# Ledger of designs, part 37: VH-VL binders against q95uq1

Target 1, 197 residues: q95uq1
Amino acid sequence: MSDNHEEESNVPAYVPGKHVSVDQLKQQDAEDEALKRYKESLLGTGVHAPKDDPRKLVIKEMKIQIEGRPDTIYPLDTKELIKEMKTKPFVLKESCHYKITLTFNIQHDIVSGLKQTNTVYRKGIKVSTEKHMLGSFAPQALAHSVTNPRHGWEEAPSGMLARGSYTAKVVFTDDDNEEHLSVEYAFSIKSDWKSDD
Key: E = the ipSAE of ESMFold2; O = the ipSAE of OpenDDE; V2 = 0.75 times the mean of E and O plus 0.25 times the DockQ between their complexes.

## First folded at step 23 (VH-VL; framework fv_indenebart)

Design aa2 (at its last look DockQ between E and O 0.50; V2 from the best seeds 0.64)
Fold by ESMFold2, look of step 23:
Structure aa2 (fold): chain C 197 residues (1-197), chain A 120 residues (1-120), chain B 115 residues (1-115)
Amino acid sequence: as target 1 above (197 residues)
Amino acid sequence: EVQLLESGGGLVQPGGSLRLSCAASGFTFSKYAMSWVRQAPGKGLEWVSSISPSGGRTYYADSVKGRFTISRDNSKNTLYLQMNSLRAEDTAVYYCAKRTPTWDDYFDYWGQGTTVTVSS
Amino acid sequence: QAVLTQPASLSASPGASASLTCTLRSGINVGTYRIYWYQQKPGSPPQYLLRYKSDSDKQQGSGVPSRFSGSKDASANAGILLISGLQSEDEADYYCMTWHDSAYVFGGGTKLTVL
């Protein structure tokens, strides 16, 4: 990016179930022109509120980092790329250490209480459901990034019962109960990397 | 089967008020954003208002801002449109519309409509 | 000043094709917009047909025959609804729609007559 807007923004206080829009925020601060101009530079018309795209959440990339291996990167900024994720499974060697980084933009307005719900299936049978609160995010020029786990690594399960092919669905929702995105993906847990070569 | 049933239309004098209702069934109402779209006699479609699944965010066309209020009661699976300071140009069939939960953000199901006539 | 403009009417013969245009206002590039199409028969609510942004970003509505398709004409700055193999039941009003500048905007509609 040639333009890095890492400066603080002054967004109004969160109100559960109801948001103060970016336009309302600009109106409420009209008495302080210097602060208004600063807020507008952070929120950016057209850059943070595109006229042709209604989405509040745009996931750009999901990255699976595996200790000692090249990263697996899924660009997710089109409908086609999101749909293709299920047909391009990633592989985890049993007991490997991994982490997942999600890169996303927020557009138009603050998204409060963004959470993901991840459901994993094996042969159509649900094997787990996990929910993670990601936080509240305002529009900004530089994409947001969240890594799970925050500290250290996650360890892939091991053993004959763990090995196999999995499908999964992750759903992103917020405090307004809006569903921003649903992604289906696939992965396998294997005993050896060489099957992928 | 998704079903949307509007009611509350009628004949009203200019400056009057009406409250439209839309009863929803066949889907989990609280999971979906909802909208009102109107159609004046012999004219095209015009988006009026939208509301988020929880009711926390509302959006209005410029032509109705300050006069119309969209709301919902998720315990009754009902969408509302309070219309105040009605004008002749508000005369239309008013449709209740369900929105999709994806980035597509279009109207996948529509009710049969309720007619509002503003005339002296 | 309308964001989307459609011809008021179009007439075509059974078995022929109809090409319905949805022109964006100058200064708005059709290439970056999703164009949604709805069909409305007299006395009935609109029904969703399909959307088109690109060949990699399109969707057919549930139960909508494949003879309905979307495309764009970049030189005319327009979305296109193509109806091939016209049938008498295709006689209807057709509306295009997009999301623009925090609003859902519809074209004025095209009345398609099949004669």
Scores: ipSAE 0.679, ipTM 0.853, lowest interface PAE 0.9, mean pLDDT 85
Fold by OpenDDE, look of step 23:
Order: C-alpha cells, then structure tokens, then sequence
Structure aa2 (fold): chain C 197 residues (1-197), chain A 120 residues (1-120), chain B 115 residues (1-115)
C-alpha cells in the first residue's frame, strides 16, 4: 500500500501585490539592493514615456510560429490592422506544433499581473477558454516578448471533429482589471496544408 | 442601457467638504475606469479625476490634487468624489463619466451631473 | 498657454459645412496626438462624437452621423472637426480633448450657431 504522498504543491496564493507605481518604486528605500536591482531591471535607464499616448500596454505584433512552416506575423500597431487580423485567418494542420509570440511595449507604469484570456468559437459557439498569466512588466527601451507556451510547442487538435474554421478573441487585462487590448482573429484546422477544405 | 446618476451636490461654504456619488448601471462597473469632469457656470469642461477599474490607481488634476479623493465601491456600482477644502473656483456641475478601455480611451457615457456651489 | 485652444464661436448656414479647429500649443506636434471631440447641447451632458489621430487611426462614435468627420491641419498644428450638411440640431458647444502628460485636457469649446 504505497502511501502516495501527493505533495500538495503549495503554489503560494498570488496575493495581488499592492499596485506599486513606478514612482512608488522609485521612492522605496534604496537600501534594499535586491529591490534596487529589481527596479533597475524593470526600469530601463532613459525610457521616456510618451506624453501623447496614454496606453500602458502597446501591442506591436502577434506571431504564429508553426514548426516547419513560415511564421505568420500580424502587426497590431493600429486599430485598422487589428480589425484586419480576423480577415486573414491562419491555417493549422491537425497535430502540428505551434506557438504564439506576443511583442509589446510597456509605457508610463508597470503593468502588473498581465493576463491573456483566449476564447475560441466555432460557428458562434464557444468551444474553449484559456487564461494565461503573462506576468508583470515594466517600461523598457526594448519591446517585451512573451511566447505561449513558454516552453515547447502546443499541438493542434486532430480528427474530423477538430477540422474547420474558428474565430477567437484574445483579451489582455491586468490585475487592476484594466483592459489593454481586445483582438479577434480567425484560424482553420485542416488535414493538410494544401487542402482547400 | 448604461446609466450614470450623480448625487451629493449642494451649497457649501469655502473650506467646507462635500461627497459626491455616482450610481452606475447597465454595464459591468468593475471593468471600466471612471472619471469626474466638471463644468463651471458658462465655462468649458475640466477633467478632475480618474480611477482605475479596481481602484488601485487614481489620477488627479493639479487644481484638485491634495483636496479631492476619488474612490469606488464596485460591490455597490458606485463612484465617489470626496471634496475637501472647497474653494469658490470649485463651483461647477460635476459629471460622472465612464471611460472606454485604454485602447480607445474616451468618455463614452456621462451622467446628468450634480451641481456644487461654493459660496460664502 | 492652454494645451488645446478653440475659437469661442462659429456660425454657419444650414446645409453648409463647418470646420471647427482645435489648435495645440506650440511645441506639441498634433500629428502624434489623438484628438477627441464631444458635442454638448444646452442643459445636457457632453456626448462623444469621434476621435482622430490619422486616417488609419480614427473612430466614429456609435450613432454619430457620417457628416461628422475628423482631420488634422499640420500647418496649423490643429485638429479639425468637419460637419457637412449642417442641420439646426447641430447647434451646440463642441469640445476637443486629448491626453497629455498624464491628464485629460479639454479645449475651451466652440459654440456653433446654425443661422
């Protein structure tokens, strides 16, 4: 009778940390070297927040990477480009390996607890909802990049029931429930890359 | 239908305090940032304050900073503006305004306003 | 100097076109700013009309007639609200707005009279 001690992985309950503004972070006692390094790592030297853009999160592009296939890149800099995204569906071959990379800038302040909610629809019916915690991000000179999954590849569904056209909505929210972006996109799951199904 | 209903306006003496309320309905209140915008008699619009959806972040115009406090109770779908150390120049109609998400970032719905008069 | 400046008043005839200007302060480039427009009728709160940054970044409010459009005049460093085919119901105060340096800023407003 092997006592399978299920080690309850005490995933520490993510206590939504007090929204510490960049200003508050700057004011926090410089005596904590770890905090200073954290601040320095988060607060790139010389990042000027644009005075003309109130957005804290600016999505630049979404990249669909499929193993053995060319990347599909959706620029998302403008509302028009965002709207066009759903008119250009990408194709997933069943059982292919794929990942999605989001490139974005953070402005003005730290975006804490950035969460991606992806809802997929088939023929107007919700088929799945996935939530991914992306993390907390500070303003920096270089754009941030997040890939899902973080490690490895996701496998596209397979089988006759999986094949078809899908629409999806992805929403980016932070721990303050601020919605930064909502994007609709489309894709198809096919049996073959060339199949006009 | 989205509705915003301001209350709490009235006559107050200089140096006095007043608390405004805005009751929101017709939308998920906790998902949207909210703002106060005021309009002095016969004058233009002036942004006063904004608060993030969860209330974790607040913003103030320089004219009211240190005197006004914006807050919200999402369980009650209510926005508040605590006004202290009131001045004659604070006399205005105060509008509660709903903000769109940050991508669009405009005030899509406004209340009818509540009148604050600061007079000796 | 105010970030946004509007003329106090403008008059135009029914059926004509009106161009309302929102001039940005010197040193601020209108080309990079989103200009928002609101309409306010007497005794009513403001109503959102539209926003304009560029032809590729513009948005019309729900229910706002197509005769309302946004543009910019780079030479004047100004946002423009164009109202074509003026109607009597277009008589109102019009405010431009922008976000600048962690604040929402309104213009002084323009009173449009339809004669």
Amino acid sequence: as target 1 above (197 residues)
Amino acid sequence: EVQLLESGGGLVQPGGSLRLSCAASGFTFSKYAMSWVRQAPGKGLEWVSSISPSGGRTYYADSVKGRFTISRDNSKNTLYLQMNSLRAEDTAVYYCAKRTPTWDDYFDYWGQGTTVTVSS
Amino acid sequence: QAVLTQPASLSASPGASASLTCTLRSGINVGTYRIYWYQQKPGSPPQYLLRYKSDSDKQQGSGVPSRFSGSKDASANAGILLISGLQSEDEADYYCMTWHDSAYVFGGGTKLTVL
Scores: ipSAE 0.694, ipTM 0.851, lowest interface PAE 0.8, mean pLDDT 90
ESMFold2 (binder alone), look of step 23: mean pLDDT 93; pTM 0.934

Design aa3 (at its last fold request DockQ between E and O 0.32; V2 from the best seeds 0.63)
Fold by OpenDDE, fold request of step 25:
Structure aa3 (fold): chain C 197 residues (1-197), chain A 120 residues (1-120), chain B 115 residues (1-115)
Amino acid sequence: as target 1 above (197 residues)
Amino acid sequence: EVQLLESGGGLVQPGGSLRLSCAASGFTFSKYAMSWVRQAPGKGLEWVSSISPSGGRTYYADSVKGRFTISRDNSKNTLYLQMNSLRAEDTAVYYCAKRTPSWDDYFDYWGQGTTVTVSS
Amino acid sequence: QAVLTQPASLSASPGASASLTCTLRSGINVGTYRIYWYQQKPGSPPQYLLRYKSDSDKQQGSGVPSRFSGSKDASANAGILLISGLQSEDEADYYCMTWHDYAYVFGGGTKLTVL
């Protein structure tokens, strides 16, 4: 009777580091120049957090890049534009190579462990879910951009069963399980680039 | 159905301590930020504190900063408010409130509240 | 000065419209803020009604009647809750709320009496 002492690996509960707000960081008299530099590196020079917007992640743009085709750009600066995006599906030719770039700003605090979850639906049925760890992002003057895949291209599905209209939901969550963004878009997989107008 | 049930209220002397609890049910507790909001007798609502879904971030009103501590146990679906150095002005009904995701950012569900009375 | 200011009380007749104001402190532009509204009846917790930032950025709470609507008065630097077709059951305290500088801020509340 082998007493399998399951060594409870006391993996120290990842106590999420005390998330110090950017404001708290600014108020902390950096006694140490090194700390000041670190804070500046984290907070960026001249980045003011808006007092009227509690969001930590603000989406700016979604870009669809297709090999050999012009880019499709969705500006997402307003809620109207976000809503409109769902009504303007982009087209993927079967077996084409594509990638998606999201551009966003970070406000107030560092967003740690940002995760993107993409769920694709066809006729209301979930067909796929993909999760991507994006990393940690600090407030900075320039917007952040993430591209999926990071390297290379994604291949669009092919075949008669793949063709059709799809909707997708993208959700951004951090390591604190805070949901920062939920956006929907639409696309079609076709046999050719000619819009059956 | 979403339910929030506060407990732990009572009578306490100035300088005393009290711990409030809020038992949550009917939703995935660990996915939502939670807050405490209080209401003094015959007065308006005052935000007290908020905590992020996993508890990694906490926020406090200036009136309670350094005295109150918000925490949560997601395994128990419970929100807590440790109140120390209580003052007469802390006398209120304390509500537990669920916050929607950050892109909506409102309190969609409230408990019935628990009464805290600070009196000599 | 409080970030949000509300009149202490308002009275209106059944069937009439009531306009509740939530005035932002000077130097804070109401146009950029989301204003949230809550209803509180005696002996009950607050209930979420709606949020309003703009016509394109507004949300109605579940089960909240359409007679409740949000707007803004830029000239007054105020959020507005409009209750059309006032019902006796609308008698309650109404609180506006916003997020400002890492804090949720409530107005002082308006007691609405339906006369």
Scores: ipSAE 0.845, ipTM 0.928, lowest interface PAE 0.5, mean pLDDT 91
Fold by ESMFold2, look of step 23:
Structure aa3 (fold): chain C 197 residues (1-197), chain A 120 residues (1-120), chain B 115 residues (1-115)
Amino acid sequence: as target 1 above (197 residues)
Amino acid sequence: EVQLLESGGGLVQPGGSLRLSCAASGFTFSKYAMSWVRQAPGKGLEWVSSISPSGGRTYYADSVKGRFTISRDNSKNTLYLQMNSLRAEDTAVYYCAKRTPSWDDYFDYWGQGTTVTVSS
Amino acid sequence: QAVLTQPASLSASPGASASLTCTLRSGINVGTYRIYWYQQKPGSPPQYLLRYKSDSDKQQGSGVPSRFSGSKDASANAGILLISGLQSEDEADYYCMTWHDYAYVFGGGTKLTVL
């Protein structure tokens, strides 16, 4: 039986056996549970090219993780779910520690230099614009996940001037200058989790 | 106001070549994918070709693959279609079409078209 | 075999409703496809109307009246454009479109006559 490399999150590897055709056929006939499990894991890293959907980037969900609290999960795989993000704002307590995980599929082609441009508004006035490089991703049936920050936590702003309601727009683009998706969403920063601030 | 103005149509003989242009204004041209869609006289619509915002990716209908080349010049806000080895079946009105961002993926603005006639 | 098939013509009276069908080739299932609809009047380019995949995944074109709507008939393997409250200006050619296997494909078009 030949040894196979386990796939990494972004770089799968496979090393075929070194013996001749007859010996290789016997190794295939002697398949065991480890080889079956390895073959099944590769199905999640194969090329994903559905015939009914031209999109290269399909956002599946956004998860907001707050230290010490249950996750908030937004499924985003339909246009109506994306539109609903404006009407279902999430809450950040001031100074809380949070991170955001984006789950998405890549179809048809490699998406190189995927970047997120997030513009935040307070009462219609632009407060900030931040760009984050997400990376380059191969098409595969198994979804990709990216968590920001990669290490540790982000801290929500604090203070009377930071508290309030915000709207935001996030735009996903790539090195081909293609805009894949634009999402409008809402959130608030409050003094506590049940605050009316 | 989005405007798309096609030009370069005309009468050509079979086997000939023609280059179509589409001048775009009223939007940030380099942000959007663009397409050519044609309509033969008395017939329906047929997608011909598409190009990504940067020009780095191109797509063609099987009927034109290898004969037509789509391109763009983002500094001039212009889309092109180079048509070679023309056949009578290529006779049509050719529309320049703007694409929505890829999630929605439809043709939201169309030009008035330019007519290509391929005959002896 | 064409990917999308439409009847060549349809007639209906002012104020009535028209259902325009867009049938997918046997072997592909309308349930997973986005069906787009365009209207074309003589001498003019097409104009986008709407798209429909499901009630939770649909879109109305900008400025398109709500009397235009999309749906699907799964038993007929077809997308449907419903036009209610027909007006004389609705007389036009109507094309369905989808993306299939690396191509944008249109149906042959239906000429709607409002008698």
Scores: ipSAE 0.691, ipTM 0.848, lowest interface PAE 0.9, mean pLDDT 86
ESMFold2 (binder alone), look of step 23: mean pLDDT 92; pTM 0.934
OpenDDE, look of step 23: ipSAE 0.777; ipTM 0.896
ESMFold2, fold request of step 25: ipSAE 0.601, 0.585, 0.617; ipTM 0.815, 0.817, 0.828
ESMFold2 (binder alone), fold request of step 25: mean pLDDT 92, 92, 92; pTM 0.931, 0.934, 0.932
OpenDDE, fold request of step 25: ipSAE 0.840, 0.839; ipTM 0.929, 0.928

Design aa4 (at its last read DockQ between E and O 0.36; V2 from the best seeds 0.64)
Fold by ESMFold2, look of step 23:
Structure aa4 (fold): chain C 197 residues (1-197), chain A 120 residues (1-120), chain B 115 residues (1-115)
Amino acid sequence: as target 1 above (197 residues)
Amino acid sequence: EVQLLESGGGLVQPGGSLRLSCAASGFTFSKYAMSWVRQAPGKGLEWVSSISPSGGRTYYADSVKGRFTISRDNSKNTLYLQMNSLRAEDTAVYYCAKRTPSWDDYFDYWGQGTTVTVSS
Amino acid sequence: QAVLTQPASLSASPGASASLTCTLRSGINVGTYRIYWYQQKPGSPPQYLLRYKSDSDKQQGSGVPSRFSGSKDASANAGILLISGLQSEDEADYYCMTWHDKAYVFGGGTKLTVL
């Protein structure tokens, strides 16, 4: 047997669904111009579909908000910036309250059931795997933002055994099991903000 | 070692049908999008169709839309192309191609191809 | 009009460099496109070489020698595959590819002869 540390907390129940393009939605309701205009406003004004970029998901930024402290912001709009996340670890004080906001664009089609699967390692050994449902998003020119947790704060682990350096890999997938992006990053948990622990 | 093995090609009359298969091994088939790319005799490459890892999304070149259907069976590690209403211009070697994750988005492994000839 | 255009053939001497061009049609700006390159030897399927969008957004295929590199010539609206230190095994057909308007699009291919 294999021992897999998969976690399902904070993942909404999956509802099987058919993928419907923006064009199919317009065709289904073509007889009602007012409803069509409303649906287009919900999906943005028209479909954002750049002719030179096939990606459905383009991540712009990850922001780590820590209660009572300035935000830590990672711009992620180039391959180099994404690769650098692993070499620029962020720090969490034990028991601190934090939340993470992702900012991204959706292009071409609706992305249904976008989720992140986050696997955390300590000294190369898997210590957890968590799945977070981000939601379903329509293409539009303006970026989307999602914050986890949606309400309140997450609390960092505490205690001597929790302190240390961690590496992690987050993978963004959708209901089609399409892998949109995989990012490696690092962080540490310390006893205070000025500790070298 | 990644391997892609196409089969099902042959000689067919215009208006006929063929079903191509591509057996995959050496990777987790269900994690990757797959594509068909064709090459007419003495000509260049032409993308034909792509399918998402789950099979839930399919994409077609305009030249084949409505006539060709891409599908996959992840339990058998097999990609399919059902070709209907075949025309002389569909004559080509058909390659099965593995796609990288969408943020890299290229064809990293190709099969040896299967030949389709449409002739009266 | 074809999205990508390549010269049909190119010849170069062993040890020299070859510069293979992939020109985008008028109205499409090479600067915003990823240009992928594939090598195809007789009787074989294509093999991925590299892609290039910019010096900060490029990728070399696994096991592809560094003497293969990508660039762009903005004034010619073209992607460039540079092969330095030409060897006899570099004799092949070379295809550029991009994603354009919901489709993968290939150039017509360039037959490189090393003589």
Scores: ipSAE 0.667, ipTM 0.848, lowest interface PAE 0.9, mean pLDDT 85
Fold by OpenDDE, fold request of step 25:
Structure aa4 (fold): chain C 197 residues (1-197), chain A 120 residues (1-120), chain B 115 residues (1-115)
Amino acid sequence: as target 1 above (197 residues)
Amino acid sequence: EVQLLESGGGLVQPGGSLRLSCAASGFTFSKYAMSWVRQAPGKGLEWVSSISPSGGRTYYADSVKGRFTISRDNSKNTLYLQMNSLRAEDTAVYYCAKRTPSWDDYFDYWGQGTTVTVSS
Amino acid sequence: QAVLTQPASLSASPGASASLTCTLRSGINVGTYRIYWYQQKPGSPPQYLLRYKSDSDKQQGSGVPSRFSGSKDASANAGILLISGLQSEDEADYYCMTWHDKAYVFGGGTKLTVL
């Protein structure tokens, strides 16, 4: 009778930090040097929030990286480009190794607990849902970049049942339950890179 | 069907206080930012305040900043506006409005409004 | 100066086209702003119509007739709501809205009369 002690991985319960606005952060008396450094690291010097764009998260591009293949880049700067993404499916060879890199800007305030939810559909039927915690991000001069998976590669499904055309929806939300972006995209899983299946 | 029902309006003297409520139904309340927009008699629309879906972020027009407080109870599907230090210029119909996600960022549903009259 | 300025009133005949303007104050470039439009009929709350930033960034409200369209006049620094084939039911107040510097801003509204 092997007592399988399921080590409860004490993943510390992510206590959503109090939403501190950038303005609130600026007003907080930096009595703590560590806090000041943290604020400075977060707020960066000279980042002006645009007065004409209310968005806190601006996705610039989605990059599909496939091992041994050229990168596929989807610019997402405009609504038209976002719509066009769905019409330009990318191809995954079965069992290929791939990763997705998102490049984005943060504006106005810190986006805490940014989460990516990917839902994949085949022939209108939901086949999978994946949730990825991206992290917390502050406005800065340089765009942020996040790659999933963070380490290594994801393996594309294989087999006759995996092959075909898929649609997907990705939604970006934060700890405040704010939906920042929803994008639909398409892809196909093929047996070969050249196969017009 | 999405429904927004405002309540709590009435007659109040200058310097008085009033609390407005907006009962929401027909959608997942906790997923959407909410706003108050007011309209003085015979005048245009004026944005008053907004609150994020979880209530972690609040925004106010300069005209009401420091006097009004927006809040929400997601367990009750209710939006609130606490109005203190009321002035004659605060007299208006107050509308509760649902906001779309931030990538669209418009008010897609409105209540019928509740009337606030500030008069001596 | 108000961020958004609208004419107080406009009149047009049934079947004609009406062009409602929403002028941004000087120093603010209309080209970079999303302009939202709302319709308000007497005794009713406002109703969302459409938004327009550019031809590549526009959205029509659900159930809003195609005869309503958004555009911009860069020379006038204005958003435009075009109503084609005016109907009597189009008589209403029309408000433009934008987001500017951490606030939603409405225009003063235009009363459209269909004569």
Scores: ipSAE 0.839, ipTM 0.930, lowest interface PAE 0.5, mean pLDDT 91
ESMFold2 (binder alone), look of step 23: mean pLDDT 93; pTM 0.935
OpenDDE, look of step 23: ipSAE 0.747; ipTM 0.881
ESMFold2, look of step 24: ipSAE 0.632; ipTM 0.822
ESMFold2 (binder alone), look of step 24: mean pLDDT 93; pTM 0.940
OpenDDE, look of step 24: ipSAE 0.756; ipTM 0.881
ESMFold2, fold request of step 25: ipSAE 0.662, 0.660, 0.599; ipTM 0.840, 0.843, 0.814
ESMFold2 (binder alone), fold request of step 25: mean pLDDT 92, 92, 92; pTM 0.933, 0.932, 0.932
OpenDDE, fold request of step 25: ipSAE 0.836, 0.833; ipTM 0.928, 0.926
ESMFold2, last read: ipSAE 0.608, 0.600, 0.638; ipTM 0.816, 0.811, 0.833
ESMFold2 (binder alone), last read: mean pLDDT 92, 92, 92; pTM 0.935, 0.933, 0.933
OpenDDE, last read: ipSAE 0.838, 0.828, 0.829; ipTM 0.931, 0.929, 0.931

